# Designs tried in a protein design chat: VHH binders against (2R)-3-sulfolactate dehydrogenase (NADP(+)) (comC). Part 22

Target 1, 333 residues: (2R)-3-sulfolactate dehydrogenase (NADP(+)) (comC), of Chromohalobacter israelensis (q1qwn5)
Amino acid sequence: MSRMISLREAETLAVAALEAVGVPRWEAEVTARALIDAERDGLASHGLSRLPFYLAQARSGKVVADAQARVEVAGSVIRVDARHGLAFPAIARGVERAIPLARELGLVAVAIGGSHHFGVAGAPVERLAREGLVAMAFSNAPSAMAPWGGKRPLYGTNPIAFATPRRGTDPLVIDLSLSKVARGKVMLAKKAGEPIPEGWALDIEGRPTTDPDAAIAGSMVPAGDAKGASLALMVELLTAGLTGSHFGFQASSFFEPEGEAPSVGHLMLAFDPAHFSDGYLEHIEALFQAMLEQEGVRLPGTRRHALRRERGESLELPEAVVDELRAYAVSRV
Below, E stands for the ipSAE of ESMFold2; O stands for the ipSAE of OpenDDE; V2 stands for 0.75 times the mean of E and O plus 0.25 times the DockQ between their complexes.

## First folded at step 12 (VHH; framework vhh_8ghr_2)

Design k2 (from g5 with S58Y; at its last look DockQ between E and O 0.49; V2 from the best seeds 0.00; counts 0 for: pae E 3.8 > 2, grease 29 > 24.2, SAP .68 > .668)
Fold by OpenDDE, look of step 12:
Structure k2 (fold): chain B 333 residues (1-333), chain A 123 residues (1-123)
Amino acid sequence: as target 1 above (333 residues)
Amino acid sequence: EVQLVESGGGLVQPGGSLRLSCAASGFTFSDYDSIGWVRRAPGKGEELVARIYPSSGYTYYADSVKGRFTISADISKNTAYLQMNSLRVEDTAVYYCARYYMFWSGEYKFDIWGQGTLVTVSS
């Protein structure tokens, strides 16, 4: 069963739940907002349904509930230590620092180490875009993909996100998982007792499989096959590598309540177009217009933005999620 | 009752200074709360003048006021401030204090508004 809940109520509930497990108010709110935004954008898989996992991990100590991200700036590099807390506060701190620094220097990097689930990769870059910056974001995750030619998962789905401001309208937002399909779809198939299409996953032997269980035990096929695998490797190195965080194969699950901290890494790049050329917005708009002249072409992010507006001030959430959050909120564990 | 109350507006000459205050009640400035000053000038649209995140101290300024205005917040007093220096005639407007709610994606709304305080810059 689903329940309708206002954005305000959702935030209140989420924050209360997070605070109940020892997350400070600001960190709680930032986290809540990130998850709520995912809901608004119709990305429920990255929405409030994730929060129970975060909460459980906070309870177990897998997530350091009271962690406060530390920011250090050296030149064009903003180093953020998430201190094994939630990712969203660390991301927020990084983004906040990146905005003025990018405007000053033209290009900056936010490198976040010792972090957790990155959430919707497109969100922080959208945030930066709304500040007039062009942005990219990368994150590694617990292992889900094998290197090309291999059979053992080493990389996460390692999303790449991109956003750019547009004149007089919402930013263009690209958010790409580097797996051919979302692992969640495999999970759904499993739940339904249905096979998955060929080409989605490999079993533990590295062989193509249509069995959801075998797929889950194995690895996801990279988007674009070898190219995707290479990109995933790049992301792995740019995130976990540069930050000294856990590679995918070293990172514990974002879903399991127990274990060591995942301690994954993120990288964001922020470009101030004003430092690169004059008339950026007008220039890129010419491209977008050319694209839109073709029937059937949509700019990336358009659907998400539309859905966000359509949903307005209310969310439809699984009742079970709401109840679980409520339970946390009242129990002050 | 949640409210913001502005004060400190008035008539000043060009080049003069004013300090606006925004006192919050019904809620407490917290690490997640952001406060902004928005001005509305006659015949002009709404302009976000400045914004502060009290938790981090990070600030935003409109280009039009950058270097002249300073936003600050005193959490202990649950009050935000806007120091306006080198005032210009074009700064004439009703200045509103508002709670600036920013979504994770950067979309934002003002969910709480003060009554506004008039700032008139005139020779």
Scores: ipSAE 0.584, ipTM 0.909, lowest interface PAE 0.5, mean pLDDT 92
Fold by ESMFold2, look of step 12:
Structure k2 (fold): chain B 333 residues (1-333), chain A 123 residues (1-123)
Amino acid sequence: as target 1 above (333 residues)
Amino acid sequence: EVQLVESGGGLVQPGGSLRLSCAASGFTFSDYDSIGWVRRAPGKGEELVARIYPSSGYTYYADSVKGRFTISADISKNTAYLQMNSLRVEDTAVYYCARYYMFWSGEYKFDIWGQGTLVTVSS
């Protein structure tokens, strides 16, 4: 069963649950709004259903509930140490510093280390784009994909995201996982007792499989096969590599309360287009017009923005998720 | 019930002053909620005049009012204020208090509006 809950009621509930496990108010508010925004975008797998896993990890100490992200600026590089806390407060600290610095210098990097699940990678780049900046974001994750030609997972699904402002309308937002399909689709097929299509996953021996149990024990196929595997390696190096964080094969699960912190890395780049040329916003519309002249072409991000309008002031959440969050909220430390 | 209630509008001569109040009920201010004043003048669209984040004290002013208007908040009273000095005829408008909500994506909206209070600046 599901139920409708207002955005403000959902935020109040999520903040109460986070505070109950020791997350301070500001960090709880930031995290709650990130998960609610994922729900608004139709990305339920990255929304409030994730919160119980973060709560359990904060309770166990795998996530440092009251971590205070540390920000250090070195020229055009903003270094953020998440200190094994939740990622969203660290992202917020990086973004708030990046906006004025990118306007001043023309280009900045935000390098976040010692971190947790990045959430919807498209969201922070969209946030930067709404400030007039062109942005990219990268994150690694616990291993899910093998090197091309191998069978042992070493790389996460490692999102690449991009956003640009547009003249008089919503930003263009690209948000890509590097696996051919979302890992969640395999898990849904398992629960339904149905096979998965060939080409989605490999078994533990590196052979293609249609069996969802074998796929879960094995690895996900990269989007674009060898090229996707190369991009996943690039993301590992840009994130965990540059920040001194755990590579995917060293990172613990985002779902289990046991073990050491995942300690993954993120990288965001922000560009002030006015430093690069005049007339950027007018110029890019020529490309978008040429794309839209082709029947069936839609600009990336359009679906997410349409869903936000449809959902308005409320969310539809599984009752089980609401009940679990309420249970945490009354169990305050 | 969540509400914003304005007061303090009226008729004033050019060069005069008014202080608008905006009392909030049904919610308390947070770092991500701000209170803004939006005005609608005859024949003009809506203009964000000023906003404040009560917990941090951050403020914004439109260029048209900068140096003349001051926004402030008293968190203990859950109330925001707009001190309007050196009023001009072009400041004549209905002034609405509104809550400003910013989503994680950076999208924003004014999601709670007061009923508005009329400010008339006339000789």
Scores: ipSAE 0.240, ipTM 0.721, lowest interface PAE 3.8, mean pLDDT 90
ESMFold2 (binder alone), look of step 12: mean pLDDT 79; pTM 0.794

Design k3 (from g4 with F29I S58Y; at its last look DockQ between E and O 0.63; V2 from the best seeds 0.00; counts 0 for: pae E 2.1 > 2, grease 27.5 > 24.2, SAP .672 > .668)
Fold by ESMFold2, look of step 12:
Structure k3 (fold): chain B 333 residues (1-333), chain A 123 residues (1-123)
Amino acid sequence: as target 1 above (333 residues)
Amino acid sequence: EVQLVESGGGLVQPGGSLRLSCAASGFTISDYDSIGWVRRAPGKGEELVARIYPSSGYTYYADSVKGRFTISADISKNTAYLQMNSLRVEDTAVYYCARYYMFWSGEYTFDIWGQGTLVTVSS
């Protein structure tokens, strides 16, 4: 059974739960907002259902609960060491530094290492776009896909995200996993006790499967076959490679409290369009107008923004999730 | 019990200055529960004038006020300020402080409003 809960109530519960396992207040607030925003976008697999896994890992010490990200700025590169804490505070510190620096220099990179699950990759690029910047984001993840021609998973599903501001309206947001579908959709099907569509995953022997358990034990199909596999390699190098973090095959699970930190990497790029040309916002609308003149075309991100309006200022959450959050909150206060 | 109480409005000549204050109670000002200033001029809709990230100190300003207005926050007093310099007749408006809730995506909404304070810029 599900329950309606206000955004503020959900935040209060999530923050209390995070504080109970030693996450400081600000980091807890940032993390809670990221998970709640994923719920608003209709991305439940990246939302509050993930919180118990973060809590267990903080309690076990796999996640350093009170990690304070270290930020070092070297010219146009903002280096962030997440120090095996949660990713969201590290992302927030990188973004807050990137906004003024990109406006000053025209182009900056935020390189985050020693990190955890990136969350919804479209969100930080949208954040940058709402400040007037064009942005891209990349993250690696624990192994889910094999190199093209191989069978052993080596790369994560490795998102690529992009956003651009638009005059007087919501940003355009592209948020893509390099597998056919996100692993989170397989996890959701598993929780719901439902099969997955054929073509999403292979079992450990490389055969197509509709069984979410077999898919989790096997590999995800790359979007675009060899091209998707090549892009996943590129993302590994741009993220874990540039930051000295774990590649997908070295990264521990985001879901289990045992073992060493996943220590994955992220890269964000931010561009101030005013440094590149005059009239960017007006110029890009010509393309969007031409797209929207075609029946059935919608700009990327439109569905997520519509879902936010539909959900308003409350969330419909499984009762079990709400009860679990309340249980953690009681353990603190 | 969330309240915002504004002060500092008044009549000023063009080129003059005013400092608006917004005292918050019932919540603590933070990067994700912060204060923005919104103005409503006669016959016009609402314009977001400024907002602040109190912990990081980064700010947003409308193009119409950039370089002339400065937003700040004193977290120890739970108060936000808007320093308005080089005032122009078109700055005449009722100025509201409002609490904004910022989502992770950077989208925001205003959920609590002050009473408003009138700023009149007239020769």
Scores: ipSAE 0.501, ipTM 0.814, lowest interface PAE 2.1, mean pLDDT 90
Fold by OpenDDE, look of step 12:
Structure k3 (fold): chain B 333 residues (1-333), chain A 123 residues (1-123)
Amino acid sequence: as target 1 above (333 residues)
Amino acid sequence: EVQLVESGGGLVQPGGSLRLSCAASGFTISDYDSIGWVRRAPGKGEELVARIYPSSGYTYYADSVKGRFTISADISKNTAYLQMNSLRVEDTAVYYCARYYMFWSGEYTFDIWGQGTLVTVSS
């Protein structure tokens, strides 16, 4: 059963729930808004349905509920320590500092360590793009993918996101998981008692499998096979490596309420196109026009932007999620 | 009741200075929401002049006012300020204080507005 809820009501509820478990107001609001935006974009898997997991982890101490991210700037590098709190506040702090610094220096990196679930990777880069910057984002995650030729998962799905401003319209936003398919789809198949298509996953022996249970116990196939695996490795090194955070195989689950902090890493790069060349927006628009001249071609992010607008000021949420959030809000755990 | 109340506007000569204040009530400015100054000049649309994240102190300025205007916030007073120096005739406008509600994606809306304060720059 679904329930219609306004954006404001959703935010209020989410914030209340987060505060109830000890998350400070600012951190709570940032987190709520991140999840709500995922909902707006039709990415429910990254939306408010995640919040109960965050809440449970905060309650157990797996997430440091009252963590305040620390920012340190050294040259072109913005170091953010999430301090095992939620990721979104740390991301927000990084982005805030990146905007003026990128404009000053031309290129900056935000390196976030000791963090948590990154959410929608496209979101922070979109934020940066809306400030006139070209941006990339990387995040590692708990293990889901094996190195190519291997059988033991070491990497997460390790998303790569990219965004660029466009003249007079919404930014182009690319958001890529480096797995061929989302693990969530495997979970759905399992729930339905259905096999998964071939090529989605490997079993614990590294063999292709269509069995959802074997898939879950095994690893996801990288997008682009060996190439995807290599990219995932790159992301692993750029995020967990550079920040000194846990690699995927060291990171606890984002879904389990108990355990050590996942302590994963993120990296964002922000480019000020004005430092690179003149007439950036005009230049890239020529490419986009050429693309759009071809039938069936859509620019990345277009669907999400459209859906966001269509949904307007309301969300449709599972009643169960709403109820659970409400329960947290009133319990003052 | 949530509200913003501006003050400090008035008549000033070119090259002069004014300091606008925006007192917030019903909410704390140090929360996630940022505070901004938006001006509306006659016959022109709205322009975001400056924005501050009170919690971090990070600021944004329109190109038109960079180097001349300074936005700040005093959390203890729950008040934001706009120091306007080297005022120009083209700065003449009604200046509104607004809560700058920014979505995670970077889209934004102004969900709370003050009544505005008139700034007139004239010789």
Scores: ipSAE 0.461, ipTM 0.806, lowest interface PAE 0.7, mean pLDDT 92
ESMFold2 (binder alone), look of step 12: mean pLDDT 80; pTM 0.798

Design k4 (from g4 with Y32W; at its last fold request DockQ between E and O 0.62; V2 from the best seeds 0.00; counts 0 for: pae E 2.4 > 2)
Fold by OpenDDE, fold request of step 16:
Order: sequence, then structure tokens, then C-alpha cells
Structure k4 (fold): chain B 333 residues (1-333), chain A 123 residues (1-123)
Amino acid sequence: as target 1 above (333 residues)
Amino acid sequence: EVQLVESGGGLVQPGGSLRLSCAASGFTFSDWDSIGWVRRAPGKGEELVARIYPSSGSTYYADSVKGRFTISADISKNTAYLQMNSLRVEDTAVYYCARYYMFWSGEYTFDIWGQGTLVTVSS
């Protein structure tokens, strides 16, 4: 059963729940807003349904509830230690430093280590874009994909995100998982007792499978096959590699309440187009217009922007999620 | 109840000064959000006059009020202020205090508005 809830109420509830488990106010607000944005964008799998897992992990110590992200700046590199807390505060701190530094230097990197679930990868880059910057984001995650030709999952789905400002309108936002399909779709098939299409997953032996159970026990097929696998490897190295964080096969699950911290890594790049050339916005708009001349073409990000407007000030959430958050908020556990 | 309440409006002569206050209740100023003053003059559209990030103190001013108006915030009092100096007849308007809510994606929206306070500049 679903329930309608206002954005304000959702935020209040989420913040209260997070505070109840020891998350400081600022970190709680940032986290709540990140999850709510996922809901607004129609990405419920990355929205408030994640919060109960975060809360449970905070209670167990898997997530350091009161972690304060540490920021160090050296030249064009912003290093952020998430200190095994939630990812969103670390991301926020990194972005905050990146904005003025990118304007100064032209290009900066935010490298976040010891982190957690990155959320919607397109959101941080959109924020940077709204500040007039071009941005990319990378994150590794617990293992879901095997190297090409292999059978053991080593990489996460390792999203790549990109955003650029546009003149007089919302930014273009690209958000890509490097798996051919979302794992959630496999789960849905399993629940329905239906096979999955060929090419979605491999079993534990590395063989193609249409059995959802075998798929879940095995690995997701990379988008673009070998090319996707290579890209996923690149993301592992750029994130976990550069930050000294856990690779996918070393990272604990974002869904398990107990255990070691996932301690994954993130990388964001921010470009100030003014440092590269004059008339950037006008120049790229020519490309977008050419794209839009083709009737079937939509610019990336248009759907999420439209959904935000359509949803307005309300969200539809599972009643169970709302109830669980309320329980946390009241118990101050 | 979440609300912003403006005060300090009134009648002043050209060249005079007023100080508007915007008191927040039911919520606290966030480091992510900003407070703005928006005015609506008779027969004119809405104009953002000034904006402040309470935590950082970063400010924005419309060109029409630069050098004359000063926006400030007292976090301890959960209140924002607009000091208006060298008032002109064209500054006559209803002044609204509003919160700019910042989403995670960086999008901003006015989500909380005060009832407004009338400022009349007349000889």
C-alpha cells in the first residue's frame, strides 16, 4: 500500500529518523534531501526506501552515524574522507569546495574515500551544472559484475554521470549504470516467477542465464559487453583505486544491517567552461537543437525534470517505509 | 506550523530609512537554504530584492537597491533583516520574506512565504 506525503513531511520524518540514530542535523538534512530528490525523479529504488537500511547500519555501527567528513585541498584535488559515514554529507562537502575552486583553476577533482551508497549519481553533477560548471561523477559499489570472460563478480554497477548547464533552462543530465539492466529488474522477475531475457545476467559459472535465481547468484552483464566491463574497471580504479577504498569485491552490501563498512569510493570532476573557451552555452545549444530536430530524440535529463514538475509538492511512498521511519523517529534509538 | 512573519513596514518620506524583519518559526534556517526579500509594487511584477545564505553570510542584491539596502541574518534569533536606506518613491511595495529551499540537485524554489509588509515611500 502506498501513501501520499508532502515533501516537507517526508523531509521532516527522514531527518527525525536519522537524528534518532545519532546523525547530526546537517548530515541528516543532506541525506534526507538526497533521498527525496531520488523520489522526485521517479527513482524510488534510490529514494527513501534506502533509509531504513541506512538507519539499521547506523544502529549497528556499520555506518558511523556521527561521522564528520574531512576535506583536504591540494592544488586541483579535493580529498574527502567520509569516515565510514553516509556518502551524502561527504559529497556535499566536496561539491561545496569544488565550486569556487573550479572557477579559480578551471578543472578540479573531488575524490571521496571510505564512503557509502552514492545515491543518484546524476544529482551531484546537476548541482554543479546549476552552478555553471560541467561535471562528471563516478562511483564504485559492492560487486555485481564480473570482468569480461570471468565469472566472479568484482565490480559494482559503477555509475557514470555527466551534467552541463544550459542557457535559460535546466541542465542536461546523463546518469548511466554500467550494467545492461538494473538488478532490480531481475528481482522483479524473480518475484513474478518469470524468466529474464537473455543477455541480462550470468550464472555462477559465468554462463548466460534466464533464471532469475541463477542471475542473482551470478553477475550482471555489462552494458556493451566487454566495453562495459572495461568501463566498470576504469570506474573501480578512478574511485576505489585513487581513494584507497574498497573495491567492489571487498565492499560489504549497502543493504545488510551489520558487518564492516562498505567503504567505497567516489570521484567527481568539475570543469569551468569559461576557462576552456568563450561562448560555451551558445555553442553546445547548437548541438542540442540539431538533436531535437529529430522527432524521436529527447535530451538526457528531460524526464526527471518533467517528473519533478508533475509531482509538485507530494510524494507517493510505500506505507511500510513511512511507518518504519516514524518508528525510528519516535524511539530515538 | 512553519511560517515566516515580516514586520517593520510603514510610511516614510523619500530619503528615509526602514528596517524590515523576517522571523522564522516552526523551522530553523538551514545552511543549504537562503532567505530572500521579494517585493511587489503596484502595477509591477515581482522582484527579488535581496537574498542571503544565513550560514555563510553570502548575499545578493538587485541592481535597483545596491548600495542602499542591506540584508542580514541572525541565526541565533532565526531572523533575517532588510535595512533599507535612502528610500525612493519607486521602492513603494509590499515586501515579502521567503525561503529559497535548495534541493539536493541544486534546484531552488520558494517554498515558504511571509504575509508581506507594506512599505510606502511618499512625500
Scores: ipSAE 0.748, ipTM 0.953, lowest interface PAE 0.4, mean pLDDT 94
Fold by ESMFold2, look of step 14:
Structure k4 (fold): chain B 333 residues (1-333), chain A 123 residues (1-123)
Amino acid sequence: as target 1 above (333 residues)
Amino acid sequence: EVQLVESGGGLVQPGGSLRLSCAASGFTFSDWDSIGWVRRAPGKGEELVARIYPSSGSTYYADSVKGRFTISADISKNTAYLQMNSLRVEDTAVYYCARYYMFWSGEYTFDIWGQGTLVTVSS
């Protein structure tokens, strides 16, 4: 059974839950919006289902609940130390500094270290694109994929995201995981007690498996095989490498309250197209037109934006999730 | 309950000035929940005139008003202002303050509207 809940009610409840474990108001608001926006986009694995894990980790001290992200600008690089807090406030601080600086300099980087789960990588790049900037984002994560030719996981599924503004319409948004499927989908299959499709994962001996428990103990298959593995290595270096954060094999789980902080890294790049050439917005539409003239071609991000229109200002959630959210909001335990 | 009350409209000659106020209650201004000014002239659609991000002080202006209008906010009074200088006949419209809600993706919508205040620019 499902239940409709307004975006505002979901935000109020999530903020109250985060505040109850010591997350300050602003950071709680930012985090709640990120989770709710993932639900609005149909990405339940990155939405409110993550909240209980954040709460448990704040209670245990694995997440520093009241971490205040520290921002330092070094030329065209905006350095953000998330200080083992939640990622979303650190992302927000980086983005707010990046927008005016990219307009001034033409190109900036936001490097975030000591962080947690990045959420939907397409969202912050879309945020930048709605300000007229072309953007990319990268994040590493706890290990899920092996080097090509190996079976021991060292890299996360390591998203690459991209967005560009478009004339008079929603931005184009590309959001890619470098595994064949996001690890969160395997976790959902495990929770549901259901098998995963063959070809998604290998067990600990490197053999194909349809068992989600064996997949979690083993490795995820890279999207594009060796090329995907190479891109995952590149993302590890661009994120954890550049920020001095944990590589995937050093990062603790985003789901368990025990252990050291995950301390993962993120990188965002923002480009002001007016610094590069005249007429960028008009120019790129020629490519999109040529794509759309081919039957069956859709621009990336179209489905995401269509879902938003269908859902409007409310969410359809399992009733148990709504009840859980309400319980967390009033918890004094 | 969120409420927005506009004031400061009136009749002014071309080249004149007016200052609009939007008194807000029921929320605190932030970069995620703030004020925009939208105008509607007879027979025309809505035009976003200006918006402000009160914590950063960042502002947006429509091209039609850049250099002539200034948006500001006084957080302690929970009030936003639109200073309109060098007014033109084309600026004649009902001006609404509206609370906008910005999603994590940067998409936004206006979810609460004031009643509007009439600005008439004529000789």
Scores: ipSAE 0.484, ipTM 0.815, lowest interface PAE 2.0, mean pLDDT 89
ESMFold2, look of step 12: ipSAE 0.347; ipTM 0.771
ESMFold2 (binder alone), look of step 12: mean pLDDT 78; pTM 0.779
OpenDDE, look of step 12: ipSAE 0.735; ipTM 0.936
ESMFold2 (binder alone), look of step 14: mean pLDDT 79; pTM 0.785
OpenDDE, look of step 14: ipSAE 0.720; ipTM 0.930
ESMFold2, fold request of step 16: ipSAE 0.436, 0.345, 0.459; ipTM 0.810, 0.789, 0.827
ESMFold2 (binder alone), fold request of step 16: mean pLDDT 79, 78, 78; pTM 0.783, 0.782, 0.783
OpenDDE, fold request of step 16: ipSAE 0.745, 0.742; ipTM 0.954, 0.956

Design k5 (from g4 with D31R; at its last look DockQ between E and O 0.81; V2 from the best seeds 0.00; counts 0 for: pae E 3.5 > 2)
Fold by ESMFold2, look of step 12:
Structure k5 (fold): chain B 333 residues (1-333), chain A 123 residues (1-123)
Amino acid sequence: as target 1 above (333 residues)
Amino acid sequence: EVQLVESGGGLVQPGGSLRLSCAASGFTFSRYDSIGWVRRAPGKGEELVARIYPSSGSTYYADSVKGRFTISADISKNTAYLQMNSLRVEDTAVYYCARYYMFWSGEYTFDIWGQGTLVTVSS
């Protein structure tokens, strides 16, 4: 069962819920917009379903509800300390500083430490691309994948995202996790009592498995096998390493209210293509045209943008999610 | 009720000045909300003339009005202003105050509109 709700009503309810647990208004608005935008993109797992976990963690103190991210500029590096608050306000402060600085210097980094779940990694790079910048983003996360040849999970699924502006149309957006398949596909196979394909996961002993129960107890296989494991290590070092934050094996759950703050890291890179060459936007369209001439080829990001147009100014959400959102919004306020 | 109410339009000679006001009620400005002036002249589409982010004070002006128009805001009065100097006949239009709303992805929309105020610049 589903229901339609306007974007503005969903925002009002989410902001009220966050304020009720002590998140200041601006930070609540930023966070609500990030979750709602994930719903617009068809990424429900990163949307409003995460709100209860943020609320519980703010109440427990695992998330510092009123953290004020601290920004320091060191040359071409924008250092953001999220101070164990929500990631979205820290991302917003970093991006807003990065846009003019990248236009001035040609290339900047935003390094965010002491942070929480990054959300949809494609969103902040798309925002940078809508400002005319080429962008990449990286984040680590609590462990889900083992080093290649090992069995103990040490790395998160560690997204890599990229975006570039395009002339007269939506940006190209790439947003990848480094696990071969989503954990949700394993959970679906478990619910259905069916095996998973070989190559998706390893059991607790590090052996390939087709048994979804063994997979859940074990680890996810990296996308690209050994090469994906190397990329996941690279992301750990680029994020938690550069920012002095927790590596995946040190990071607490994004979902449980207990424990120390996750304290994960993020890195974003922004490039002003005008500093590199003339005619970038015209030049890249030759590649896209050549791709699209092949039947069956779609540019990355097309599905997200199509869903936005289909949904317009409203969301179709499960009735239970709408009911929970309304219930949280009236609590304590 | 969420609304924007314009005032200050009217008839003016070329080279004259007008000051438009846009009073907002029923909402509080966020970091990604801005107030803008959009005009629609006879036979033309809509043109964003100027906007301001009241929380930060950041502004934008269309090239057609840069140097002649100044947008400002008073956050304590929840009001934005457009000072229009050196008016030209081509500035004749209905001027709408609108809220410019930017999503997390950087995509935008105008989600609240005033009723519009007519500015006529005529000899």
Scores: ipSAE 0.302, ipTM 0.746, lowest interface PAE 3.5, mean pLDDT 88
Fold by OpenDDE, look of step 12:
Structure k5 (fold): chain B 333 residues (1-333), chain A 123 residues (1-123)
Amino acid sequence: as target 1 above (333 residues)
Amino acid sequence: EVQLVESGGGLVQPGGSLRLSCAASGFTFSRYDSIGWVRRAPGKGEELVARIYPSSGSTYYADSVKGRFTISADISKNTAYLQMNSLRVEDTAVYYCARYYMFWSGEYTFDIWGQGTLVTVSS
């Protein structure tokens, strides 16, 4: 059963729930808005349905509820320690610092350590793009993918995101998981008692499998096979490596309420195109026009942007999620 | 009830000064949101003249008002201010206070508006 609620109501509820478990107001708001935006973009898997997990982890101490991210700037590097709190506040702080610094220096990196679930990877880069910057984002995650030729998961889905401003319209936003398919789809198949298509997953022996249970116990196939695996490794090193955070195989689950903090890493790069060349927007628009001249071609992010607008001021949420959030909000845990 | 209430508008001569206030009720200033002053001049469209993130103090000014206007906020009073100095005839407009609500994605909307206060600059 689903329920329609306004964006404001959703935010109010989410914030209340987060505050109830000890998350400070600003951190709660930032987190709520990140999840709500995911909902707006039709990415429910990264939306408010995640919040109950965050809340449970906050309650258990797996997430430091009252963590305040620390920001340190050294040259072109913005170091953010999330202090095992939620990721979104740390991301926000990093982004805020990156905007003026990128404009000053031309290129900056935001390196976030000791963090949590990154959410929609495209979101922070879109934010930066809307400030006129070109941006990339990387995050590692708990293990889901084995190195190529291997059988034991070591990497997460390790998303890569990219965004660039466009002249007079929404940014182009690329958001890529480095798994061929989302693990969630395997979970759905399992729930339905259906096999998964070939090529989605490997079993614990590293063999292709169509059995959802075997897939879950095994690893996801990288997008682009060996190439994807290599990219995932790159992301692992750029995020967890550079920040000294947990690699995927060291990180606890984002879904389990108990345990050690995942303590994963993020990296964002922000480029000020004005430092690179003149007429950036005009230049890239020529490419986009050429692309759009071809039938069936859509620019990345277009669908999300459209959906965001179409949804307007209301969200459709599972009733169960709403109820659970409400329960947290009133319990004042 | 959520509302913004502007005050401080009026008639001033060119070169004069005014200080506008925007009092918020029903909600508190967020560290994630900003408060903005938007003006509508006769026959012209809306112009964001200034905005502030109350928690950080980060400010934005339109080029047209840079060096002349100063936006500020007092979190304890849940009030934002616009100090307008060296006023010009072209500054004549209805000035609205609005919550500049920024989404996580960086999109924004003005989701809460005051009723506006008229500023007339005339000799």
Scores: ipSAE 0.428, ipTM 0.783, lowest interface PAE 0.8, mean pLDDT 92
ESMFold2 (binder alone), look of step 12: mean pLDDT 80; pTM 0.803

